# Designs tried in a protein design chat: VH-VL binders against o27280. Part 156

Target 1, 266 residues: o27280
Amino acid sequence: MDSMNVPEVLEIKRIVEESESVKTFIFSWDFRREVRPGQFVMVWDFRDEKPMSVSLIDPVRSEIGISIRRVGEFTDRVHGLSEGDLLGIRGPYGRGFELMGRDILLVGGGIGMAPLAALADEATARGMRVDALVAARTADELLFLDRLEAAGVNISTCTDDGSCGFKGFAHERLLTLEENHDMAAVCGPEPMMFQVMRILDERDVPAQLSLERYMKCAVGICGQCCLDDTGFRVCAEGPVFWSQELSRVREFGRYRRDPAGRRVPW

## First folded at step 7 (VH-VL)

Design j35 (framework fv_bamlanivimab)
Fold by ESMFold2-Fast, scan of step 7:
Structure j35 (fold): chain C 266 residues (1-266), chain A 121 residues (1-121), chain B 107 residues (1-107)
Amino acid sequence: as target 1 above (266 residues)
Amino acid sequence: QVQLVQSGAEVKKPGSSVKVSCKASGGTFSDYAISWVRQAPGQGLEWMGRIIPIFDTANYAQKFQGRVTITADKSTSTAYMELSSLRSEDTAVYYCARSTYDFKSGYMDVWGQGTAVTVSS
Amino acid sequence: DIQMTQSPSSLSASVGDRVTITCRASQSISSYLSWYQQKPGKAPKLLIYKASSLQSGVPSRFSGSGSGTDFTLTITSLQPEDFATYYCQQSYSTPWTFGQGTKVEIK
């Protein structure tokens, strides 16, 4: 209880540069506090605290990893840190992915591959067949390909500009993949996830999707975190939701909320 | 009733660039993708590419790659198509058209009036 | 790229005639085919989507059928305002591609 609500100051053990804009920060972790793929932690740089998905879960080495893209002030400061520096970590929080069946499709866009990389490790360890569709704008923004390959994952890539793999969007590539899966897990920009979800629904593939904007709902009672266009307030624990749950949220994939709670286009 | 209103006709020299605008009137394009389709005189329809403003990403037909750029300004509900290194064969009427974001069900139900672009000496 | 071929390229018909236009895809596109009408100097107008669904506001004399590679647009009783060029379009895969068009001339 207390250990989840109070930040623990941890030393950065190792930093892996995943791309020009993405780094994975690795910490020693006591696995008496269980962590599962799809869960997040709060990262505290002693000024601000932000939620970050766990991208590496390694009980054998007693390590967790957190992958962070450089997109603003907080992430710029964290990217400036070195091995041996300290960060506050609290958690884990949220509902993680649930695995079922014998085969799984992962569909990730950009940094959304981070929680899916951890899920790939767990699915492979359980003996599941794992296929991954990794999407980005350009080849340089494709993440975790080496790690997925090492885990035995069957990888398909797509880039908007055609610099690696299929030329086009994730949902366009998915339409050319005719293999059935017992389940899917999807993480990336909401508009990408919305289109992917629609295709998976047509194929009767149950999917779980991870949404950053619902991470705050998992850290407390959240009467204000769940929205519905009918005016009915729907509260669900995040960040991972089944596609059936998300089909009831008209804002999914189209709108977000600003700091004042106003509905704005994505 | 949503309308797409395009910028006026352009006359350009070979080697120059043209930028055509497409503004949503009577509604927003936030829930739609915007495609650009051209038609040379007496010829059929040719899809050039599209932008999904909510994704902030564009996809192009291979024959136009390196020459076409499609962008969108959400604050003005305006999409743009810029074609560079113009040749006489680029003389055509250029249309913008909206479709759903789901490309498999992607049919274009609202079209702009067209912008004539002439490339001459 | 998926190639779309229409037949015939042109036809002449009288008011009241039944007109059929065919469209063939170079590979299976399931039912992801649309039909458009274009009048001289005007933008195309959507008539049919998903092979057989009639667009709102389009007269019931227009109908579409087919799946896979073979599709048909039918006009059951041709009217003077139906003088136009008709195009099929696949949305199964990018790049989206159109047929070459069928010109319908009303006597």
Scores: ipSAE 0.005, ipTM 0.411, lowest interface PAE 14.9, mean pLDDT 83

Design j36 (framework fv_bamlanivimab)
Fold by ESMFold2-Fast, scan of step 7:
Order: structure tokens, then sequence, then C-alpha cells
Structure j36 (fold): chain C 266 residues (1-266), chain A 121 residues (1-121), chain B 107 residues (1-107)
């Protein structure tokens, strides 16, 4: 829709500092424009526009939240903003998560917890049992633990350095968890997601995985966007994919593509 | 607990190749990336590249692209760095070092003892 | 490539002194900076990661601070074993790059 593709200039209502490098920017939102967990918006600072996952969807308060990690010039500028400042928001875009069954496992790494936090809210509102495995390099980089607890989510943490919870990676922690789930949702670094997907496939748990690198394809700003072996154009279907779709992709977890379609190692 | 043990010193002729090994013990080889960092006499540290053994994926600094190959043998928990077309300026101590393969890491917490490579006629 | 510049290139200090070493990145690297100590004939040893996190086993007299482009390593009360060369390293973007090093020498 044209109305969806026109940026709306919104006032930053509230800023939540999630960590030293991550902030959530909260805006009033008109929910006649539907937003689903797993979708993203284009954030415009009146100089550049970047895709960002929606991390909070609150129809009761008429709010959305967008969580942004500081990784470059654009995000550094946005992190410098205050409550009352303005940003342009266009969207939502992309394929959101699908919920099925009675229980769900969320596996998130770092900023990948952002779309999963919104999903946790929806899953708990639907009466699903939600277990979350929250992974980060250090305790200071674990995100949304308070929100997940408030939503009634059963939380396990792991950190590479052992500073909180299990010492090790998400897939190592997952191997020690014995409970079955009707489905899983996974978001984080591709190497982590690949390992997690393999374990879930062995356990016959259908999983959806969100690939941030393909968000820009959904809005037509990449020159070439495809997955090997499937003939599948990610910009038509992403950023959320079922594990069965990704298990046939040679480059998943190994390579990324630049705007020209050239393979670049991680 | 995790240790990285490197192969011994090498003396090579210009134009030849050298292959340095780095054997991991005590921890899981596949959990981490292995980086290679060199240091010429009296100089600072220079990152050459890394491998993520579980994915058999390597990436290199552009300066070494085409001359360096980093590989891993998961069955022996050993990473290798091969540098071809050796020049006198490749004389250096070569280190392997462990890093995480997530997108927020890049610090190297366990280092091998170093392998001296001398390129001379 | 991101350039890392350390200051000073060398300094002289006595046991008990507070030592400060600075590192400047040619562009913002957020907090993705590590500090290493290297003694002659030895491999580097990680001291600090993510600008301010102390590596396990490293004495608490070592601390790091900073974000963006400007970073500092501080040794609160210099000990005999601290005379070494110190390097900063960015992990924000590949290729990972190091500062040129700061040699801490006996006065």
Amino acid sequence: as target 1 above (266 residues)
Amino acid sequence: QVQLVQSGAEVKKPGSSVKVSCKASGGTFSDYAISWVRQAPGQGLEWMGRIIPIFDTANYAQKFQGRVTITADKSTSTAYMELSSLRSEDTAVYYCARSTYDFWSGYMDVWGQGTAVTVSS
Amino acid sequence: DIQMTQSPSSLSASVGDRVTITCRASQSISSYLSWYQQKPGKAPKLLIYKASSLQSGVPSRFSGSGSGTDFTLTITSLQPEDFATYYCQQSYSTPWTFGQGTKVEIK
C-alpha cells in the first residue's frame, strides 16, 4: 500500500536503554496499520534510511518499539537523539512469524532477541507456553530479560564467557535442554542460527529463522538477492524462513552476498 | 584449560611456501574461530585472517588474499596457515589465536606460542 | 581499513605509578576494542575486551574506558611484571587492526 510506503514523522515518546550498545525507541502507533512480530520498518533520520526490526507491539498503549544496536554512523546519530525528537518510520515490511501449536522455543542471540521479544508477547497473549534461550557474548549484552519475565516466559541464559547462566554458546546450551516444543523461532548471528537449526531438525521441531541481512531486499534496495540451490528470491519471501527452506541453502551460515550478488565470507 | 600448540621454526627460500600448524587441546575445536596474526621483528601485530572450522569458512585480510590459505582438520583439532610466494618481508613470528565466531567478538583470549618463519637466500 | 593510533609510543614509569595509555580509532568502533599485553619473546595476552571488561585472571589494577573513537587503558599501581608493550585492537570490522603499541619502560 502507498500509505504504508509513505514515511510518517513520529515523535520519540520514550527511550529504553537495553544495554550499553542497544536502545529501544518507542512511538505512538495507529494500529489500523497492522504490525506483526518478525516484520521490520524503515527508520529515517532525515539523512539516511535503514531497516530495523519491531521489538515491541502494544495495541493497548498504542505503541511500537524499535530496538537499535550502535554499529555505524546512522545508528550513532539515532542513539544521540532524545525523547521529543523526530524520526521517520515507513512500513511495516516483510514476512512475520507464524505461530502454531501450544508451546514454542525462542532462541535469540544479541540484537536477534528484538523481534523475538515481540513474538514472546504475542505467544503468551495466545496462551502458549514460551521457553526462551537468550544468548550473548557477555551478561551485559543479554537483552529483554525483564520483559520476558514479566510476560511469563521461562528463561534460560547463556554467555560465551560464563558471566550469566550457562557458559558457552546457544547450541551447546540447547543440547542440554530436554523439553520438546511444537515449534521454535530463532534469530541471531547466522553461525549460531545454523547450529541451532541443525539440532532442532534432529529433534523434529519445526523452526522459523529470521535473517536480518535480507530485510533490505523486501523493500527493493538491493541489486541482487537470492539463495543457492532453491532458486528462491529472498526479497520476495523473507526475512523469516522455515528451517526446511534454509536446510537446502548452501550459503546459510557460511557466506553473505553484497549488493552485486558476490559471495563474501562472514 | 584450552591450549594452542604451534609447529616449530622454519627457514625458507624466497618464492617457496610455508605451512604452520596450530593444534588445539583441552576445549572444543569447533566452538571457536582460529585467527592468524603475525609480527615482523621489532614491529607490531598484523591480522592475516581466520577460519571457523565447523563451517569450513575462512576470511582473509586483503593484503594476503591470493597468497594465504587457512584450513582446519576437525579430526585432529588442528588449524593450518599456508603462505606462498614467500618474500624477505614475510620474516616474522606467526601466531594462531582463538576467538569466538559470533558478530560481537573479535577478542583473542588464547594464543599459541608462535612460530618463527625466516625467509632468506 | 580502520586505523588505530596509540599514544604515547613509549613511556617511562616507576613501580607504584599510575599509567595511562590512549588509543584512537579513525572511525567509530562503538565499544569493540580490546587491550593486549606482550612481553619480549612471548605471545600477546588479553587484558580487556569490549573496551572495559576485565579478562578473567587479569589483576584489577588494569581498567579500560571509552567508546566511539577514544579509548584509555589505565594501570592504577604499576607492578614489576607490568613492564611490557601494550596494544589496542578493534574488532568492529574486518580486517581487525591493531595500534602500533606502547612500550612501558622502567624509569
Scores: ipSAE 0.006, ipTM 0.393, lowest interface PAE 15.0, mean pLDDT 82

Design j37 (framework fv_bamlanivimab)
Fold by ESMFold2-Fast, scan of step 7:
Structure j37 (fold): chain C 266 residues (1-266), chain A 121 residues (1-121), chain B 107 residues (1-107)
Amino acid sequence: as target 1 above (266 residues)
Amino acid sequence: QVQLVQSGAEVKKPGSSVKVSCKASGGTFSDYAISWVRQAPGQGLEWMGRIIPIFDTANYAQKFQGRVTITADKSTSTAYMELSSLRSEDTAVYYCARSTYDFGTGYMDVWGQGTAVTVSS
Amino acid sequence: DIQMTQSPSSLSASVGDRVTITCRASQSISSYLSWYQQKPGKAPKLLIYKASSLQSGVPSRFSGSGSGTDFTLTITSLQPEDFATYYCQQSYSTPWTFGQGTKVEIK
């Protein structure tokens, strides 16, 4: 059997408090198993298993990081762990981001900055110019600003309430920024990603978007509740998709599906 | 209407440190990055680094990394540049400048008056 | 580091002349280029940002153009107060770098 399908029990080496609700858990990693930005792992607390995006990829220290937002029972238990405690890690899984050109744009909302922070590290290591638009409802929900600045990323911020940077939504801020990028990568709430995608399409900027809500389906857990009016299977090919693949999907940015397959508005 | 006012001239011995201040008035200090640029006598402009006060993070030109520290005190709207292990080649006028950190608009639109630092025997 | 090279290093011109200064980047910097004027004993003053945008309060005789690696600053109808050294600067990637400067002297 494929070793990616068997969880390895790893020790938590360090925990970084990113915000009141977000922590990054850092583990030793054997890089004979390649990990790319945009991929996820299954995190097992010996009771439940949940998918989490990889937010740090550090071959020099032989470490990976996984950033987790506290949103439910599983994540609450994981947040209660300490350095030295054990977690099961299986993977990586999914399609990672592809880098192209020399000038790239990252647009992240909330925890969506986690996989984009890993991408920023790879892009800057390749000598690419990275512009990041970091969006959140309030200043305390902006993530990874210190890490991005330390990496040499050009940062613009926006908050819905105006508590840090531009007052407004990510797509409104994007309209005021320079349009010269070879590609973009976008991760955050689907309504934000939909609006950003439309602007990038009009500018002829190829964009990759990460649909984190379907990560569990990508490993075969739920294959029938995918984007459907094109016959397209997000669960099989995700979580990262090119904008041209998503432009034909009726439900993207408009509604989601519950476990029974019923349409629920965003 | 934004002004940057720097501390006065300094004469220092080789091996010592100098700390130059840059006080901002008018506008919102935390909305901008503050860059430090030096100019040796008769020479051109050399960027040393910047700080974005709201992120409490500084970025430095590699030539100065390890010797320069840029900090900001948001309560007094003042940025500082400290340069250690001074050499005669560090004799220069040191400028602070407000730099836009937003991509697509990077430039330094407001400058301090400059601080002359002389490193003598 | 991105190297910025200006041409010429110095020039002499008469009041009313059209003056052109060029700046070349060692790699493509898109439009992330600014022009500054520096008078003796004074701090630099921003003239042009984003290659072609005129800074508020700067006389309209100053203009910038170019993209990628080749950029130009033009001064139409040179005035006595335009005696100065002019610098280009890239903000495409850190460290930000300046050209060596162009000295404009009145004949």
Scores: ipSAE 0.157, ipTM 0.648, lowest interface PAE 5.1, mean pLDDT 86

Design j38 (framework fv_bamlanivimab)
Fold by ESMFold2-Fast, scan of step 7:
Structure j38 (fold): chain C 266 residues (1-266), chain A 121 residues (1-121), chain B 107 residues (1-107)
Amino acid sequence: as target 1 above (266 residues)
Amino acid sequence: QVQLVQSGAEVKKPGSSVKVSCKASGGTFSDYAISWVRQAPGQGLEWMGRIIPIFDTANYAQKFQGRVTITADKSTSTAYMELSSLRSEDTAVYYCARSTYDFGHGYMDVWGQGTAVTVSS
Amino acid sequence: DIQMTQSPSSLSASVGDRVTITCRASQSISSYLSWYQQKPGKAPKLLIYKASSLQSGVPSRFSGSGSGTDFTLTITSLQPEDFATYYCQQSYSTPWTFGQGTKVEIK
């Protein structure tokens, strides 16, 4: 049974409004198909399919959740759906996060908190101490604070405008924090992740970073998701990478590629 | 600078509920968590739970979950702790305390004066 | 829940003595430990946070040390105002838990 490559039509069991632009869609899930934090699924609305990170993994209730930010035509259509409506789901795909040590740091920007929320649940269930630095442009765009607090996660917030917590960017906040961690997991805009990675590297904290921009090439891809000099296929090797792997990639945090393969600065 | 001022002593019957208030004076608790800690006569300190007002979420010790409700009113800088189904074992001084929530080093640097709650049969 | 055990439960000391109180966690709590002082009829007062950081306004004769499971509060040259009950508290994992307390009494 190749459940990863065949979309299953699932009923939307519940919808959680995370913010004006983000919703979490919850489905019943058969956990004979194992799902790990950091993995993604392909979501099919019967017209197009897009990769979405798994944000909730709940074997007790037999549920998974997929958090989707409204950013284009596909996500706008999905946001228009109601409980009881159907979506096609296939997966999971990709390399998930690996937990190690006892004290972990999560650094999430915007929707990047979605896969980190699932990781936080697993880490706290294993008795690990979890510190989460949650970053957004404004207070209204901070995600999963209620869920993280309920799970026993220790939260620090930063907003660009200072509307909640530290005024500034995630890496600026991180520089003022002296807490030691056994590992970190980071997900958000690449410029943020690059700055955070450099600080963690200086502190000798091993970090795992999720590169969600390449997830459109989840299956059957012929090299369209390559990182610069390494030939890494992000959809095959990722989306989660160790900081040592990314330190060898010149394009990470510095530039991206347009459809013609040309370098475009961030 | 900031003081936490608690409501006055209460005498309650078994099976009833008590609601204790904690008001920030000379400042605000918006950037802090407010914890509730009780102390029975001659006994040590017992953490009941906390609220982070900016997130409007509370976390409780399992022992009290289902009986305790911690809330906050940001407009009045007042936190509340309501304990239901009171027993004689709930006789204690109840303290509110301000704690940092930032990465959970959870130290309580400003404490209220305490509210004596006596549960008499 | 993480259990915190203090040693001793009580001790007698004289002004000028060096007092050492230990606190043991049932599992590793890294450096997520605080020490409090409580006088009869009063709320607790924070002395030390993050295992070894001295709270503003607290005399330098108080110091904390340790990591993992074993922690120590030291009071050098004990003063009359230091006769009180001392509590350790972990904030590694909820629920926050306290030691049973150590009563420092005049000899």
Scores: ipSAE 0.391, ipTM 0.711, lowest interface PAE 3.3, mean pLDDT 86

Design j39 (framework fv_bamlanivimab)
Fold by ESMFold2-Fast, scan of step 7:
Structure j39 (fold): chain C 266 residues (1-266), chain A 121 residues (1-121), chain B 107 residues (1-107)
Amino acid sequence: as target 1 above (266 residues)
Amino acid sequence: QVQLVQSGAEVKKPGSSVKVSCKASGGTFSDYAISWVRQAPGQGLEWMGRIIPIFDTANYAQKFQGRVTITADKSTSTAYMELSSLRSEDTAVYYCARSRYDFGSGYMDVWGQGTAVTVSS
Amino acid sequence: DIQMTQSPSSLSASVGDRVTITCRASQSISSYLSWYQQKPGKAPKLLIYKASSLQSGVPSRFSGSGSGTDFTLTITSLQPEDFATYYCQQSYSTPWTFGQGTKVEIK
C-alpha cells in the first residue's frame, strides 16, 4: 500500500489564472491511475507537500488540473512557478463524489468550486442537468463561471456584498430557489455547508459535502482530520461525506481544529 | 419597463459577416442573460446562444459554434451577435431576448423587435 | 439536443372556443417549459413559464400544465387577439429548443 504512494514529478503544461488569488495548474496525466471528481492529490514543491483538490479531469486531452488559492508560504511559492517548471504529484486520494439521478445541484463557496467544477464536467458529459449556486464574499472571488457557462451549466450567483447576483449568503439564496434536484454536492466554508445541508435535508435532497480541512497525513491515520463523535478521518474516509453522515457530527459548522487538535470556533 | 432595441435590417453577401446590436432601454444587464434567437421565413424559432454580461462569456448552440460570437458592453447595456461566413440559409429575423441568468429562470420575458438579415448575392 | 414536438401543427377555432395545444419533449425536462405567443411580423411574447406559472399581464384564460415529457397549453374562451402561432420551449439544458409551432387560425 505505502510503497504505491510515490510522487511523480510532472511538468506544468499550462497555468490558468482564475482570479487574483487562484491559479489552475494543468499537467499531462496517465489515466491508468483513475481520478474522480472530489478526490485530491498531494502537491510537492520539493520542500513541502500540501493536499489540493483536482479541478479538471480531461481523459480526452490526458490532462488533470489542480486549482490553488494563495494563502501562505507554500502556495505563494507555487504561484511563482511558470509553465515548464516541475512539481511532484502524489495520489489521487480520498472518496470522490457519486452522481445519481438526472438533475443535480452544486453549491460552491470560493475555492470550494474547484472540485465541483470537475464534477460539473462529468455530470454534463453524462447528459445530466447541472444547476450551480456559486457563492463568494465578492464578485472577484467567484470562480469557474466561464467554464461552467461554456459547459452548459445553469448558474446562479450570490455575493455577501451584492457585487454579483443575489446579495447575501448561499443558504439565503437557496431558500428563494424552488427547483427540485435528485442530489446535491456542496463544497466551501464549513458554516456555509452546514446551513446548506440543513435546507437540503428539509427538502429531502441527498447531499454530498466535501470537507477540506487541515491534513497532516494524506493516507495515514491523522487525528487532525477526525470528525468528533464519528471518528471519520477526512484524508482516509473523506473528503466527501453524505449529509446523513454529517448530520450527527457535533463539530460540523460550529468548530474547527487547529494543528494541535484543539477545538476553535469558526 | 425595460425594452430591448435592436439595430436595423441588413443585406449581406455570402461569405461576409453581420453584427447585430441589442440595447437595453430603461434598465441594465446586471441580473440578466441575453439570448439570440433566429427565425427563418415561414419557420420556427431557433436558439443560437446567450451571454451573461456579468461573467463576460457566452454559451452557443453546437450548430453555430465557430461561426457565432456573442458579446456585451456593460457600460452601454448593449449586447452584440456576430455571425460569420454567411450563407443564404442564414436569411432570418434575429431576435435578442432577456432572461434572468439564475437557474430555473431560462424563460425569456422581454424581446427585441427583431432584425431582418438577408443574405443574397 | 432535446426535441420538442407540438400537436397539432395547426388548428381552426372560433371566438369563444376552448383550445388545447400539446408539447412533447424527447426526454424528461421536469417543469422547465415555457409557452410563447407570436403574431405575424412581431416578436414572441412570454405567456407561461415553469410549465404552469402565468406571466404578469397575461390574461387568466391562458393556463399551462404538465411535467416530465408531456405539457399542455389551454386557452379558454378564445378571443380575437388570440389567433396567433404558439411555441413551447425547454430550458432544461442548452441548447434551448422550441417546438415547431402551432398556428391557431380562424375557422
Scores: ipSAE 0.488, ipTM 0.752, lowest interface PAE 2.6, mean pLDDT 87

Design j4 (framework fv_bamlanivimab)
Fold by ESMFold2-Fast, scan of step 7:
Structure j4 (fold): chain C 266 residues (1-266), chain A 121 residues (1-121), chain B 107 residues (1-107)
Amino acid sequence: as target 1 above (266 residues)
Amino acid sequence: QVQLVQSGAEVKKPGSSVKVSCKASGGTFSDYAISWVRQAPGQGLEWMGRIIPIFRTANYAQKFQGRVTITADKSTSTAYMELSSLRSEDTAVYYCARSTYDFGSGYMDVWGQGTAVTVSS
Amino acid sequence: DIQMTQSPSSLSASVGDRVTITCRASQSISSYLSWYQQKPGKAPKLLIYKASSLQSGVPSRFSGSGSGTDFTLTITSLQPEDFATYYCQQSYSTPWTFGQGTKVEIK
């Protein structure tokens, strides 16, 4: 446990450009520290530290990958790095996804496909049938399609503008699909995840959802967290939660907090 | 209606490579996967792999991994299958076929006419 | 890889006969099974997809049934144009695999 809290300074072995705004940074990894899909690491550029989901887990090549979207000062600096440069990596942290059954559904929006890509690799390696619904605003923001196809994943896409596949949102596309699944894993914007969860609950498909906004709590940076009326602490259980847990949470998918601490609709 | 039109018959020597083309007409090329299926004389059907043109990568049956390359050119609505290190047992009719890539059923509803490839010395 | 086994490998029938062909998967493939007809020198033609859905333009005398590991193609009242080889194909998991084929010959 303590060894997870000491950063290792690792060399960037490879950088994969996933899109204009997303890069995957690949590092050699000692798999005596097990990493599971759905877990995250703290990435340290020797100034700031930020949580990032693990998007590639390759024990054969002894590598992990971390996919980073360019959204602010820290991620802008990291995107400016080259192969051979150094980053501090601490972790892994958090609960990984659980795989069960034979047929699984992945629903990812934007960068939320990153942890789901790692899950897809593990599921296909176990001989599971994997269906992935990949959602984004536009075609150029769809992530990991080539990697998913190479892994044997069945892919459906939807874009808000209709530039690739179904025109519309993930939940709208899901309503037109009648395939049965033994489980689902969902990661993306919280409003998308809420809508998808409701459909899967109605279909009696158990789902796991990854809440990126609670990754800092899992490391203990902000102390204990509670999901409104449930009384359990997010940092003890997250960032991955089962749908039946989240369906009892008034805040999930409905409200966020403004600077005054008031609940504001999404 | 969509048609798939393949290139003509080929006679090749062992150790060489062959590249077969499959041109789509009458419909949307990039909305579908293009699969390659071969049939040796008197034998059944064998799936080699597929490409989804919008993803730019292909998925291959492991038996052919390392010897087969499937590509697509959206500007000409043409898919290609290149098989290297040819052996006599690669003698077959090679078909391209359109399949759904959506996670519904992966059925092949439109087929090319086939390309006979003979590998002999 | 998922293995597909058809029975019988060949059969003889007369026009007007009911013909039944079976296909067995080495593991459960849910309903991800298609049936194809192939005539000598021609490309295969899709008849049935998703185990039981009839492809547009295919005569209603063709029907498919089954799920999991056991599937059946039935031709009621066989017609002269139905003498051909029939293949099942799974699309549950890559690589897609075919049965060995069933040849339907005139008696």
Scores: ipSAE 0.606, ipTM 0.788, lowest interface PAE 1.9, mean pLDDT 86

Design j41 (framework fv_bamlanivimab)
Fold by ESMFold2-Fast, scan of step 7:
Structure j41 (fold): chain C 266 residues (1-266), chain A 121 residues (1-121), chain B 107 residues (1-107)
Amino acid sequence: as target 1 above (266 residues)
Amino acid sequence: QVQLVQSGAEVKKPGSSVKVSCKASGGTFSDYAISWVRQAPGQGLEWMGRIIPIFDTANYAQKFQGRVTITADKSTSTAYMELSSLRSEDTAVYYCARSYYDFGSGYMDVWGQGTAVTVSS
Amino acid sequence: DIQMTQSPSSLSASVGDRVTITCRASQSISSYLSWYQQKPGKAPKLLIYKASSLQSGVPSRFSGSGSGTDFTLTITSLQPEDFATYYCQQSYSTPWTFGQGTKVEIK
């Protein structure tokens, strides 16, 4: 039924192959509906809906981009689509990143670089100095390096296997980087984000972290995405949180939540 | 936490329609997808379809498509399942259950008490 | 549609026995299988989800295993309250489909 919150059907204008497992789908967007880095949309393939972070926000070209990693049936179907095909899009939803100061550090792991790429574009457009630490398991899983370079971002890389840049984890690489940033934004696997947050807190750098795995909760769908120590509802207050908010959550970095809101070890 | 409470038993004539309600209490209705599952006497469980109330999007098993309509009223936290053109084979207990729509998350962790629907003259 | 077949259709066991119930999918469903318990006159109760994850509040004597097409529910040290019919369900592809059920009767 048309009047009951159904998604808007949009044409896939362009598809960018980011890696073997990641594609960015680009759509024309009417920016009377403002969208900010850190927000997400619900993507509907006419069978299932899934939340996806907005990875490109381009008001000049009137385009948004949504980067999708191939991990299961829904994403496999979407990856099989071509330019000219249709997807349902609803949103944006959630709390976006807030920019402050003159210098920002971005720390992204895997697909977590997607919302940070959009943030990098906004930060550079505002004249901020942007440093990005891009982390992945292997070199071929590092995302958005060319786009970040083109935007004038200072890039450091690390891979678990040492195939590109520093050999090791994001937090180990962070310990070797210059400390002078007014803020940081972090997105990636939760254990990585927890370790990075601890270092940034010790350096007195305010950080925003995106708990993107729980994005569907930000539209009020699942109250079970509560973080157990504080009663935070990711659906009401997320997916982006300040590090001071997350420091009170015993669960963060140690447990994940399944769709029913149960604690599951990483 | 969340409880699902269904409407009472129905006796219907062949060819008529039945509309069963499922009211969520103790939690937020719009946080869930609601599935409908039926069970004929002495038989197993059969999934009929689901609705995601926040999106007003419903999916149906092909066997029931065209005869079943699943709707939700978010203001009253109530889901409905309407089955038309009733036959004796539709005699069953009808359950609503909380489910999820993330890939692989169609398991049902909270169930209504069931509504007996008998189709007889 | 994905067909789910359970084995056995029924069994009798004594309190304290180890009981295993198997479920086979007509195609690979990865690990997206759930197990339910249904007592006479009651709605089903979720026991296991995603093949091996124990639902909160379910006794640890219940466990699930398997992937692909072959799955097992195990009840260690069967209790009187475990008299019930058990169903597997795949959530890999809609329509969600259930096995035909396994009735566990206490001797």
Scores: ipSAE 0.000, ipTM 0.382, lowest interface PAE 20.1, mean pLDDT 83

